# VH-VL binders against b7kms5: the designs that were tried, part 166

Target 1, 80 residues: b7kms5
Amino acid sequence: DTFETVRNTIRIESEVDESLRQLCHEERITKETWLEAAYLYLCEKPEELAQVIQLAQERLSQRKAIADYKRAKTMQERFL
Key: E = the ipSAE of ESMFold2; O = the ipSAE of OpenDDE; V2 = 0.75 times the mean of E and O plus 0.25 times the DockQ between their complexes.

## First folded at step 10 (VH-VL)

Design da2 (framework fv_miptenalimab)
Fold by ESMFold2-Fast, scan of step 10:
Structure da2 (fold): chain C 80 residues (1-80), chain A 124 residues (1-124), chain B 107 residues (1-107)
Amino acid sequence: as target 1 above (80 residues)
Amino acid sequence: QVTLVESGGGVVQPGRSLRLSCAFSGFSLSTRGVGVGWIRQAPGKGLEWVALIYWDDDKRYNPALKSRFTISRDNSKNTLYLQMNSLRAEDTAVYFCAHRSYSFGSWSSYFDYWGQGTTVTVSS
Amino acid sequence: DIQMTQSPSFLSASVGDRVSITCKASQGISSYLAWYQQKPGKAPKLLIYAASTLQSGVPDRFSGSGSGTDFTLTISSLQPEDFATYYCQQLNSWPLTFGQGTKLEIK
């Protein structure tokens, strides 16, 4: 009532989701409130937020590299 | 409004220990989002970050100094400490304590208020 | 560690001049950069944070620009009180690191 919210659908690695689900269950919180709390906390520690952004950039690069590799492999197998 | 005053500096022999204090006013290190750090400056040289402590007692150290230096605080006295062990000639510097703020809108932090420093001279 | 390199190390200028000091990071730091002014025997004073945001009370002749690896501090019309040493600092990665400083001298 007090908070206006936005509904989001996100895709994360299965291993990460499983770990986060276990944490939320044990601590009796939701993934939504954990995400909000984590972001707000990191905004209070910009030095740490910068490190999280670097990790996010690395993970995004890894996902892109894997996708590019799979595409290239498929093309090679089809046309060789 | 915000003031920080360092003390405890002096002349010490290599291998000895020294504890610096920083008495502050105009803010509380219990306030969410606040931090206080130590920055040093060797004679005629530039600035070198030593350590930072956050409101929640999280501590960050310059890796080159972590094994010998410890940052701590006493919130009831509004005082920050730097315990320096196994002092070396290279530790000779003016030691500043500085208030660290952050900006939510720019996702950034900075040192906005500084003490005048206390001089540590490590010589034989 | 992220190395911060300032250029020039020494700068001679006259009152009324426009001067610029550059700061380069050895790797990307987005806009996590602050600029400080230090006068002899005194503590540093914050001028700019987040690369381009002017600290309250700092004269508007000071400005900062840049992002990523290349940053510039500009003084549009140099005043007598501006002769000092200037330092950049990155707050992106541990440990926090400063540039070596730029000493602004009277010509």
Scores: ipSAE 0.603, ipTM 0.876, lowest interface PAE 1.1, mean pLDDT 92

Design da20 (framework fv_miptenalimab)
Fold by ESMFold2-Fast, scan of step 10:
Structure da20 (fold): chain C 80 residues (1-80), chain A 124 residues (1-124), chain B 107 residues (1-107)
Amino acid sequence: as target 1 above (80 residues)
Amino acid sequence: QVTLVESGGGVVQPGRSLRLSCAFSGFSLSTRGVGVGWIRQAPGKGLEWVALIYWDDDKRYNPALKSRFTISRDNSKNTLYLQMNSLRAEDTAVYFCAHRTYSFGDWSSYFDYWGQGTTVTVSS
Amino acid sequence: DIQMTQSPSFLSASVGDRVSITCKASQGISSYLAWYQQKPGKAPKLLIYAASTLQSGVPDRFSGSGSGTDFTLTISSLQPEDFATYYCQQLNSWPLTFGQGTKLEIK
């Protein structure tokens, strides 16, 4: 029942981070408590959590596509 | 223990309305994380999800039924309702109410307790 | 909507047999799948959730497996009380949907 915590370092889109920081400032909460509350709320509604996971999978696919494109473009520019 | 008892079924003519009730015992409908809903089964057919209401009054409907059916609850009576309007012959079914819980460790939900059902027959 | 298709729709078996029922989702649902047993005139009973987690009080001859689109319910040694209709359900996407059911009858 002790609130033991762990430190996380994450990379998210700058626009998302800016929006979240503004929300936390306006509501007088912290990013860490918002993250915990949001995740716990979704865990209480697994049907909704599944939809969030789908969105995360879409975002991950977009990041992979962008990374792949950047690598291909760099190779083309260097050898052409 | 946990019990669910449906009532309100019967024989109705097409186009009419009917309200089903489900009385819960052994838990509170306002308990955080609790969801309760309705699943129906036409004679000789399979199961069809109708609607779900969460502890925070957030509601989800089968899109095919949303325009005619309304789910609600009365926490003081620990009772779930299904208001059924503009009834059609195809709405003839046994209507079950069910308790939905969740598993934090498995990130899942499931219907763990069911009532015995109440029969709705829509006939001309 | 996610369509859930069970195979077979009808299964005839004997006490002591090992039987498997499959359930296929029209799109990926990860492990958001439950299995229910329904006897004539009775309400469904939860057997398995999260594709493979056995509900408390359910005999260990029942097991579930699979993820994504293909799932299997296995009964390792049929008992007389196991003759019933079995349904899978996806809880990944709205609306929630069930398979058409598999009726398991005594041979």
Scores: ipSAE 0.621, ipTM 0.880, lowest interface PAE 1.1, mean pLDDT 92

Design da21 (framework fv_miptenalimab; at its last look DockQ between E and O 0.94; V2 from the best seeds 0.00; counts 0 for: pae E 2.3 > 2)
Fold by ESMFold2, look of step 11:
Structure da21 (fold): chain C 80 residues (1-80), chain A 124 residues (1-124), chain B 107 residues (1-107)
Amino acid sequence: as target 1 above (80 residues)
Amino acid sequence: QVTLVESGGGVVQPGRSLRLSCAFSGFSLSTRGVGVGWIRQAPGKGLEWVALIYWDDDKRYNPALKSRFTISRDNSKNTLYLQMNSLRAEDTAVYFCAHRTYSFGKWSSYFDYWGQGTTVTVSS
Amino acid sequence: DIQMTQSPSFLSASVGDRVSITCKASQGISSYLAWYQQKPGKAPKLLIYAASTLQSGVPDRFSGSGSGTDFTLTISSLQPEDFATYYCQQLNSWPLTFGQGTKLEIK
């Protein structure tokens, strides 16, 4: 059988990416297979998937707050 | 088809221990995504979740009970156990075991098949 | 712990009526909610999972709706066999908690 794949680029916090890269190297897997396996495993335990979703929502909010802060600071410096 | 049958209930004095059994058929607890849980119901009261064991032997407990209750299994006998220690009057209830599964694509789990229950009475 | 609060606790209705039972979570649970029916002396029976998905073999007069914190079970035309106690359960966060129940009686 063939696997159809979709190619994407994603942006990951540098410290998280470094840790994930080291894990994948030590376990002789790829980031892509890790992502696929993690998602499929969590689908089998939705109660735990819900916790991952909560953390993802928190991280998304943090990213938005940082972006808003940087935009506000740039505008503040523009008027000095 | 899917059946669960609880046993091991009875009348016991406070402070004593009791082990409940749940004999099941029509599914395997080794199947990925499957679990079995214990739920109890005090006389005239609602339902209270007690514990869950997953196919990979991972376990979850109601925090109020985890110091005294232990869930375990024997897959060769298709049997689930609930060990209950230091029993108290408030543990008086019907204890059900229930099959737990999940829905891929809806990202939710649920208890779809239940046993008839076994009654535990803690009385001096 | 997520508290699940059902309303009403007690409901009196006639055969043929349309009834609704609500369940409110103390915090968001997405759609990770199940509804059960229990008759006296019997085990609970699953009706609905994932808030709105009808379990196989359950009559289509039962339906579920809602997400987040507010959920509703609706019975479109009551039958004599529907008089029972109904429970919601959240499956979003440990511990897995049930509502206190809604007893549906014949008027």
Scores: ipSAE 0.458, ipTM 0.854, lowest interface PAE 2.3, mean pLDDT 91
Fold by ESMFold2-Fast, scan of step 10:
Structure da21 (fold): chain C 80 residues (1-80), chain A 124 residues (1-124), chain B 107 residues (1-107)
Amino acid sequence: as target 1 above (80 residues)
Amino acid sequence: QVTLVESGGGVVQPGRSLRLSCAFSGFSLSTRGVGVGWIRQAPGKGLEWVALIYWDDDKRYNPALKSRFTISRDNSKNTLYLQMNSLRAEDTAVYFCAHRTYSFGKWSSYFDYWGQGTTVTVSS
Amino acid sequence: DIQMTQSPSFLSASVGDRVSITCKASQGISSYLAWYQQKPGKAPKLLIYAASTLQSGVPDRFSGSGSGTDFTLTISSLQPEDFATYYCQQLNSWPLTFGQGTKLEIK
């Protein structure tokens, strides 16, 4: 099969990005190929994929809570 | 045509060991995404998962059994093993081996083919 | 561990009936649920995986629904060969766990 690709821009935490960049440099791979391989591997082990999804949901909830807090604080300051 | 055939069961005294075998055909445990598991069923009771081995030799155990049971394979013989140590009366059950696969489009795994089971009776 | 609870544990029905068996997970398992049929003295047979996907070769009178914690297996028009014990299984978390089973018997 031929590989047709799409370009994605993603935002991840700085500490996670730094660790992943170091891993990719040491193993001589790219972030793109690591992401593809990690996802494909987890699809072959759905029991493990389920755990990753749970972690992702937790991380998303944490980011949302922080964003909501910052917006609420800004709104409070506007009424002071 | 996928088949799995368990063997090695029998009557054993408490505290002894027993090794079960599962001879399979129609698939290879070297194929990405394939796994084989052991599931047991006590007389008149429900199903209990024992252990699973993946194509890459990653192994998962029921924590209640991990200290006494070991799953292994011999890909050259298309055979799976379950080594059972320190057997107890509560280990009395029919032991099934089952082929585990996955669906990429559904992000889900399942046991689609099962052997007929081999009976282990632990009694004094 | 995730506990799977089936309801009812025992069900009496007649040929031609629509029957439903429910399965409840103690925690959210998304759609990581399979249903199996077991006849006396035989190995279990896969009916449904991913909560609602019918296994090839299984009659279309069988269907599955639900997600999260509440799941249902439905047999739209019961046939004589359907009298068996049915088990649900979660494949979301370690260890893998099964429901206690539902025995479907002739009324």
Scores: ipSAE 0.655, ipTM 0.895, lowest interface PAE 1.0, mean pLDDT 93
Fold by OpenDDE, look of step 11:
Structure da21 (fold): chain C 80 residues (1-80), chain A 124 residues (1-124), chain B 107 residues (1-107)
Amino acid sequence: as target 1 above (80 residues)
Amino acid sequence: QVTLVESGGGVVQPGRSLRLSCAFSGFSLSTRGVGVGWIRQAPGKGLEWVALIYWDDDKRYNPALKSRFTISRDNSKNTLYLQMNSLRAEDTAVYFCAHRTYSFGKWSSYFDYWGQGTTVTVSS
Amino acid sequence: DIQMTQSPSFLSASVGDRVSITCKASQGISSYLAWYQQKPGKAPKLLIYAASTLQSGVPDRFSGSGSGTDFTLTISSLQPEDFATYYCQQLNSWPLTFGQGTKLEIK
């Protein structure tokens, strides 16, 4: 492995991010290495990976719903 | 070469217990990504997944059997076990042990090596 | 539980024929699907994993396709040794489940 890195912009829900940051701090790791390790671990258990994917899909749906609501509200306020 | 050999099958009365063994070679259950599972097949019927144990001793069970069956391992002996309690007539089957592995790039697991099975007959 | 339904349950064919066996999942299972071959009195043999990846040592006349809920195992040119029972298995959700099997018989 070359350990070359790729730049990513990742937006995490604030409460989840805070909890993850705290964990990484306590364990002296980074969110980046945690994500790498977690993904690799789950790849070794694809059955569990599938569960995580399902949860991720649900969370994405929630984000979209919230975004749609905010857009609708903004539009309403512009015409009142 | 991966090999799995089941043993411990036999004829037993309902309500009794039986422990199956699976001696394996060609791999270690301490290797990351490795799993070993039990799959059974009633006479003339299809395959039914029973249980799975991962390299890290994490275990998964068929919910219908979890209360009566226990999967375990002895890494020093390269042996998998299936403790079966409160046996019923419907538990009559050939019991296979199988090697489970995964593919990183395809995010998939599968049972790539199977033993020849050991026969369990539950009858009064 | 995810139910796996194979079709047909029985199939008669001749040597040289192209045959297809389908497997339908009651829920989406992505590509977490494996195909096995079993001959009487023998252990199952892995043919395909990840829906379409051929297991090492398996003849390339075997192929798998599909994703989501519908999957197909195809034998391009049936050989005498291919008459057996075939099973699909989903490995997406607990508990792991198999199709009921497809018995491929000689016509």
Scores: ipSAE 0.626, ipTM 0.889, lowest interface PAE 0.8, mean pLDDT 95
ESMFold2 (binder alone), look of step 11: mean pLDDT 90; pTM 0.936

Design da22 (framework fv_miptenalimab)
Fold by ESMFold2-Fast, scan of step 10:
Structure da22 (fold): chain C 80 residues (1-80), chain A 124 residues (1-124), chain B 107 residues (1-107)
Amino acid sequence: as target 1 above (80 residues)
Amino acid sequence: QVTLVESGGGVVQPGRSLRLSCAFSGFSLSTRGVGVGWIRQAPGKGLEWVALIYWDDDKRYNPALKSRFTISRDNSKNTLYLQMNSLRAEDTAVYFCAHRTYSFGRWSSYFDYWGQGTTVTVSS
Amino acid sequence: DIQMTQSPSFLSASVGDRVSITCKASQGISSYLAWYQQKPGKAPKLLIYAASTLQSGVPDRFSGSGSGTDFTLTISSLQPEDFATYYCQQLNSWPLTFGQGTKLEIK
């Protein structure tokens, strides 16, 4: 009958969000259905899923580096 | 019961072409999540992956072989093909076709059923 | 390309022994690793996938462990039918690559 769903709140980069919004508008789909379809498709091709996970790990490392830099800058501003 | 049977091997001269076939039963290559690959093994050597085709006709090749080899299928015959062009002595091997599937819960693929192989000998 | 290195290349053992074969990836492959058994003149047979998941019908004396770059296949009590060549394979990155093989022979 109907899908049982959960509500999620996710923070993504503004540039990525703009691109995804444009894709969804042009293709007449929603962000939630795109997310579901993308994940399910990749689960059926684990070799491709592995590459996506690597990219995700790289992006997470970049976010951590930025967060670390901001913390260091804040400490410098408070004590210098 | 899943079975795969390779054919088309033989002795061929360098520079020639050869087409291998893999007749399969017990699954459909139109089923989501299914793929079939070609893996070869030179005499006394280890396994080398050649190519893979997915249910949606997406194809992946060993970059060392992509310029000379083409994977294709005929769903009406339940048959997979490997077109091998510009054959070299180093292409001498047993060629296996294998059923590829995946595990959703473990997010990993694997080759679970293999054919007996067909022998290709490239010699002058 | 991800290089898969097995050790040892040759292993001599007796029925009843516990044997271990190792496989090392040149880059992290998480748990995207399978183990195959091949007997002379025969096709490979899947033993383990996702590094540690036993394939249906494979005896539970076979086990796999590891993640990232270092993996181990263990046979807890070697049987006569286990003398064969064993291969690891990474399925994390294109092209798919296999280890060079480990030949397990009777002592």
Scores: ipSAE 0.532, ipTM 0.873, lowest interface PAE 1.4, mean pLDDT 92

Design da23 (framework fv_miptenalimab)
Fold by ESMFold2-Fast, scan of step 10:
Structure da23 (fold): chain C 80 residues (1-80), chain A 124 residues (1-124), chain B 107 residues (1-107)
Amino acid sequence: as target 1 above (80 residues)
Amino acid sequence: QVTLVESGGGVVQPGRSLRLSCAFSGFSLSTRGVGVGWIRQAPGKGLEWVALIYWDDDKRYNPALKSRFTISRDNSKNTLYLQMNSLRAEDTAVYFCAHRTYSFGGWSSYFDYWGQGTTVTVSS
Amino acid sequence: DIQMTQSPSFLSASVGDRVSITCKASQGISSYLAWYQQKPGKAPKLLIYAASTLQSGVPDRFSGSGSGTDFTLTISSLQPEDFATYYCQQLNSWPLTFGQGTKLEIK
């Protein structure tokens, strides 16, 4: 009936979260079950999984660039 | 035991169509994670991937062949098909069907069982 | 498309030799690479998948290594039955592509 589960606290982009919440509402599923199903599906198609990993790497690089920019901006404001 | 047997090859003239069959046993193409592909090999040349069909009927094609070739299946007969239209001399090859599986936790797919191949000769 | 280039295209060797065949991808493919052996008139046989995982039933004289763009298939001590053509394949992106093959022939 029930699976052993773990609680994860994750931070995703607001726009992505809004889109996913809308999809889950329309399809009557939860974010948790969509995430599990999406990952399991991709594991069954490693050719597709590789493309998702590339996108994830690109998004991670973008987030690091934004963080670096904000750090630099704070440094400049301190000495302004 | 997994087996795949290709049939339907032969000698055909340019511009003609031909349908290849692959009769398989030891697995079901309705089983999650399973796929079957077509790979061809021209005489004295290397391997070229043609198409792949997944258990959920999702299909992938070599872009060079997509406009002329169609992959399909009949799960009730455990048979895979390759419909080849507008055949050209460069389509002359041995056509293999192969079982594609994957490794959970290894994140990799591969072709583990292959048929013996069926020969298609397109001659003018 | 990801181009797979094997080196050498032809390799002459003797029984007992250690031989290595290389495969280079034009783009990074992580470890999504398989190696196949093909003997004349027969279908290819899977040797290695995920770049380094040996397929069940394949002798342990065969090994695979590498990741990203550079991969190597090694036969530690060549046996008479190993004279064949070897192909690498990337399964990282569409379309799936194979190397041109390396023909291993007796010296």
Scores: ipSAE 0.456, ipTM 0.849, lowest interface PAE 1.7, mean pLDDT 91

Design da24 (framework fv_miptenalimab)
Fold by ESMFold2-Fast, scan of step 10:
Structure da24 (fold): chain C 80 residues (1-80), chain A 124 residues (1-124), chain B 107 residues (1-107)
Amino acid sequence: as target 1 above (80 residues)
Amino acid sequence: QVTLVESGGGVVQPGRSLRLSCAFSGFSLSTRGVGVGWIRQAPGKGLEWVALIYWDDDKRYNPALKSRFTISRDNSKNTLYLQMNSLRAEDTAVYFCAHRTYSFGEWSSYFDYWGQGTTVTVSS
Amino acid sequence: DIQMTQSPSFLSASVGDRVSITCKASQGISSYLAWYQQKPGKAPKLLIYAASTLQSGVPDRFSGSGSGTDFTLTISSLQPEDFATYYCQQLNSWPLTFGQGTKLEIK
């Protein structure tokens, strides 16, 4: 059987990407198949999925705080 | 249909060990997404989660009980076990085993079928 | 550990009444909450999972609502067989924890 696929472009922290690339190289898998497997596995263990979602929410909040700070700083330097 | 039947309870002295069994039918603990847990209830008290085992043999324990209790299974016998060591008076309870499943669409897990329970009394 | 607190601990009601039981989590648990019914001497029975999804075979007079920290189980028109103890459970974090229970008694 053949899978239909979609192409995604994602931006992740460089340190995380480097670590993941090394893991995929050593285990002889791809980033795409690791992502699919990780999501499907976590869907079968919602208790674990909930913890991953919490971490994701924390990371997103951190990124927003940094972005907001940089935006405010830029406005101050250019216009205020 | 899914059924679970606990056994192995009884009166036991403090400091002793006891092994509970849960014989199940209507599902396989080798099926992806399936788990079985132990939940206990002291007389007149509420429910307390003890342990859970997943289809892939991944195990989770209540940290308060992890040092004394071990969950295991024998898939060839469709049986789940709870090994209880160093029993204390506060371990007196009805012990239930329960089938744990999940909803892919809801991203949520739950205990949908429960056994009738087996009573453990820790008394000198 | 996430603490689950139910309110009230005891509730007296009459057949035909609308009753609501509240469950509060000490931390956010999104919708990772289940409700169980337990009759004296029997095992618990699943009523609701994912905070609001009714389990197959459960009468539609039962409903669940809420997300995050505050959850409610409602019985729209109480029937004689509904007098029981009700428990909420969070399945968001280890260890899994239950509320202390709400005992629903005939008035």
Scores: ipSAE 0.653, ipTM 0.888, lowest interface PAE 1.0, mean pLDDT 93

Design da25 (framework fv_miptenalimab)
Fold by ESMFold2-Fast, scan of step 10:
Structure da25 (fold): chain C 80 residues (1-80), chain A 124 residues (1-124), chain B 107 residues (1-107)
Amino acid sequence: as target 1 above (80 residues)
Amino acid sequence: QVTLVESGGGVVQPGRSLRLSCAFSGFSLSTRGVGVGWIRQAPGKGLEWVALIYWDDDKRYNPALKSRFTISRDNSKNTLYLQMNSLRAEDTAVYFCAHRTYSFSGWSSYFDYWGQGTTVTVSS
Amino acid sequence: DIQMTQSPSFLSASVGDRVSITCKASQGISSYLAWYQQKPGKAPKLLIYAASTLQSGVPDRFSGSGSGTDFTLTISSLQPEDFATYYCQQLNSWPLTFGQGTKLEIK
């Protein structure tokens, strides 16, 4: 049988995306297969997965701080 | 059935070296997701993790022991080794080897099968 | 290093009792926790992994709960064969660490 797939739309930092695109081009793989392989590999090493989750939480906190700042700035410029 | 059998323990003087072996069956250390670790237990005390080797030869050590201990394997013999150098009295313990696996849906790892242990006594 | 502290260190109970052992991590470990049983002179035996998942072949009277820093192992109806020392282990961060153990004495 064949893989059943789901289409996802995600937003990532442009510098990270550019680096990943270059890696995929050089290794002749796709971003989809890299993401699947990376997640599956980390699930096979949960001790390493925990560290990746910590980094993800840090990045999420940073993105929220930036979003909150932009929202406040927009309110000041347009509605205050 | 999974089995692990440790050997190589004994009485050694401080400063000497000793190599422990763990002969295993029922799994292959070349199988993705598999690891084997060494855990020790001093007389009357609790468990202390020593080292872990993954299927891809990735190695992790207790930082307190990394400078003196080396984990290695021989897949052709289904055997795990622990090379212990510059032994100290505080290394006196029963040394267990244990099969390490993971749960994909649980996002966790664990040691599911253990050997009986081999006793190392560092004494003068 | 993450310190794992078990409470109590010693526990005396009668057959048929419900007993609980707690394990506290010095920092958050999500659900990266396993529980082991060790009988005198024997190797540890896995009881529970991922904080609450019962290992195949382990009696249903054993259960685990908790996440983050506070975890509990419960034996709903203590049996004579449950005399043992119990250990928790965190597998969230390097180095892997165990609790000091809880010795269960069956009256």
Scores: ipSAE 0.556, ipTM 0.873, lowest interface PAE 1.4, mean pLDDT 92

Design da26 (framework fv_miptenalimab)
Fold by ESMFold2-Fast, scan of step 10:
Structure da26 (fold): chain C 80 residues (1-80), chain A 124 residues (1-124), chain B 107 residues (1-107)
Amino acid sequence: as target 1 above (80 residues)
Amino acid sequence: QVTLVESGGGVVQPGRSLRLSCAFSGFSLSTRGVGVGWIRQAPGKGLEWVALIYWDDDKRYNPALKSRFTISRDNSKNTLYLQMNSLRAEDTAVYFCAHRTYSFEGWSSYFDYWGQGTTVTVSS
Amino acid sequence: DIQMTQSPSFLSASVGDRVSITCKASQGISSYLAWYQQKPGKAPKLLIYAASTLQSGVPDRFSGSGSGTDFTLTISSLQPEDFATYYCQQLNSWPLTFGQGTKLEIK
C-alpha cells in the first residue's frame, strides 16, 4: 500500500515548464502526478503514445541543432 | 470467452444508408485501455481499417471514410455501431468488428478478437 | 499514410518447410506492428504484436522479428492448418494500415 518513488532531475524548455506549472496550479495537481498520469494514460493508447514519441524525437533534433549552433557561434566569437 | 457478433449487413443501392451492429460479451467497453473498431475487406482484397472508438469515447476514423461513416457505442447494450451513409459500390465488403487492447511492456496495441463479419453489398 | 508492402504476395510451400514473409513500412514505425492469419471465409486471427511478441495460444513455430521499417514473420515448420493468408498491420500512425496480404498455399 505504500508508494516507492524515484527522484529524477530533468531539464526542459522554460516556456513548456511555465505552461505546465500554470496547468498544475489551476487543476490543483503536482508535476509528479501529472507526469505519472500522462505516461500511464498514453500507455493505454499506444497509437497516441507513438505520436508523442515522434514529437519527442523532433524536439530532440531541434535541441541538438540549437546546441550545435550555439557552440559554433561561441567558437566564432572567441577565435574570430 | 470473448465473443463479437456483427449484424445489419445486406444488399443496398448506391447513395443509401446502412447501420451495422456488433454485439459483444466477455469484456466491458468502459474498461480503461479497451477499444473496439471496424475493419472491412472487399471481395478478394485485403484488410482496410475503418474506425476505432476508445473506452473514453475518443474516436478515430480512416480519413477517406470520415465524412460518410460514424462509429458509436452503447455500453448498456454492450453494442458497437457503424452508421454508413452515401454508400458507394466501393464500400462493398465484409465488415469485421474487432476488440483492440494493448501491452504495457510492449508499448503496442493490437486487435486480439474479431467477429465473423457481416456482408455489405452495394449494387444498382 | 504509411504504406505497408508484403513480400511475396503468393508463396507455395510444403508441410515441414520453414517459411518467411516480409513486411516493409514506408516510414519508421518502431515496433508498432502486428501479424494476422486469415483462413478462407473466416475472420483474421492475431498471431504476433509489438513486432515479436507471440499472442497467447498461438503455436511457438510462429515468430516475428524486425523494427523500424523491415519486419519478418517466420513459421519454422509448416503444418497443414497454416495454409492461409497473412497480413501485417502498423499501429504507429493514423490511419491504421495493413499490408496487401501474403497467400500461403500448399505445393
Scores: ipSAE 0.579, ipTM 0.873, lowest interface PAE 1.4, mean pLDDT 91

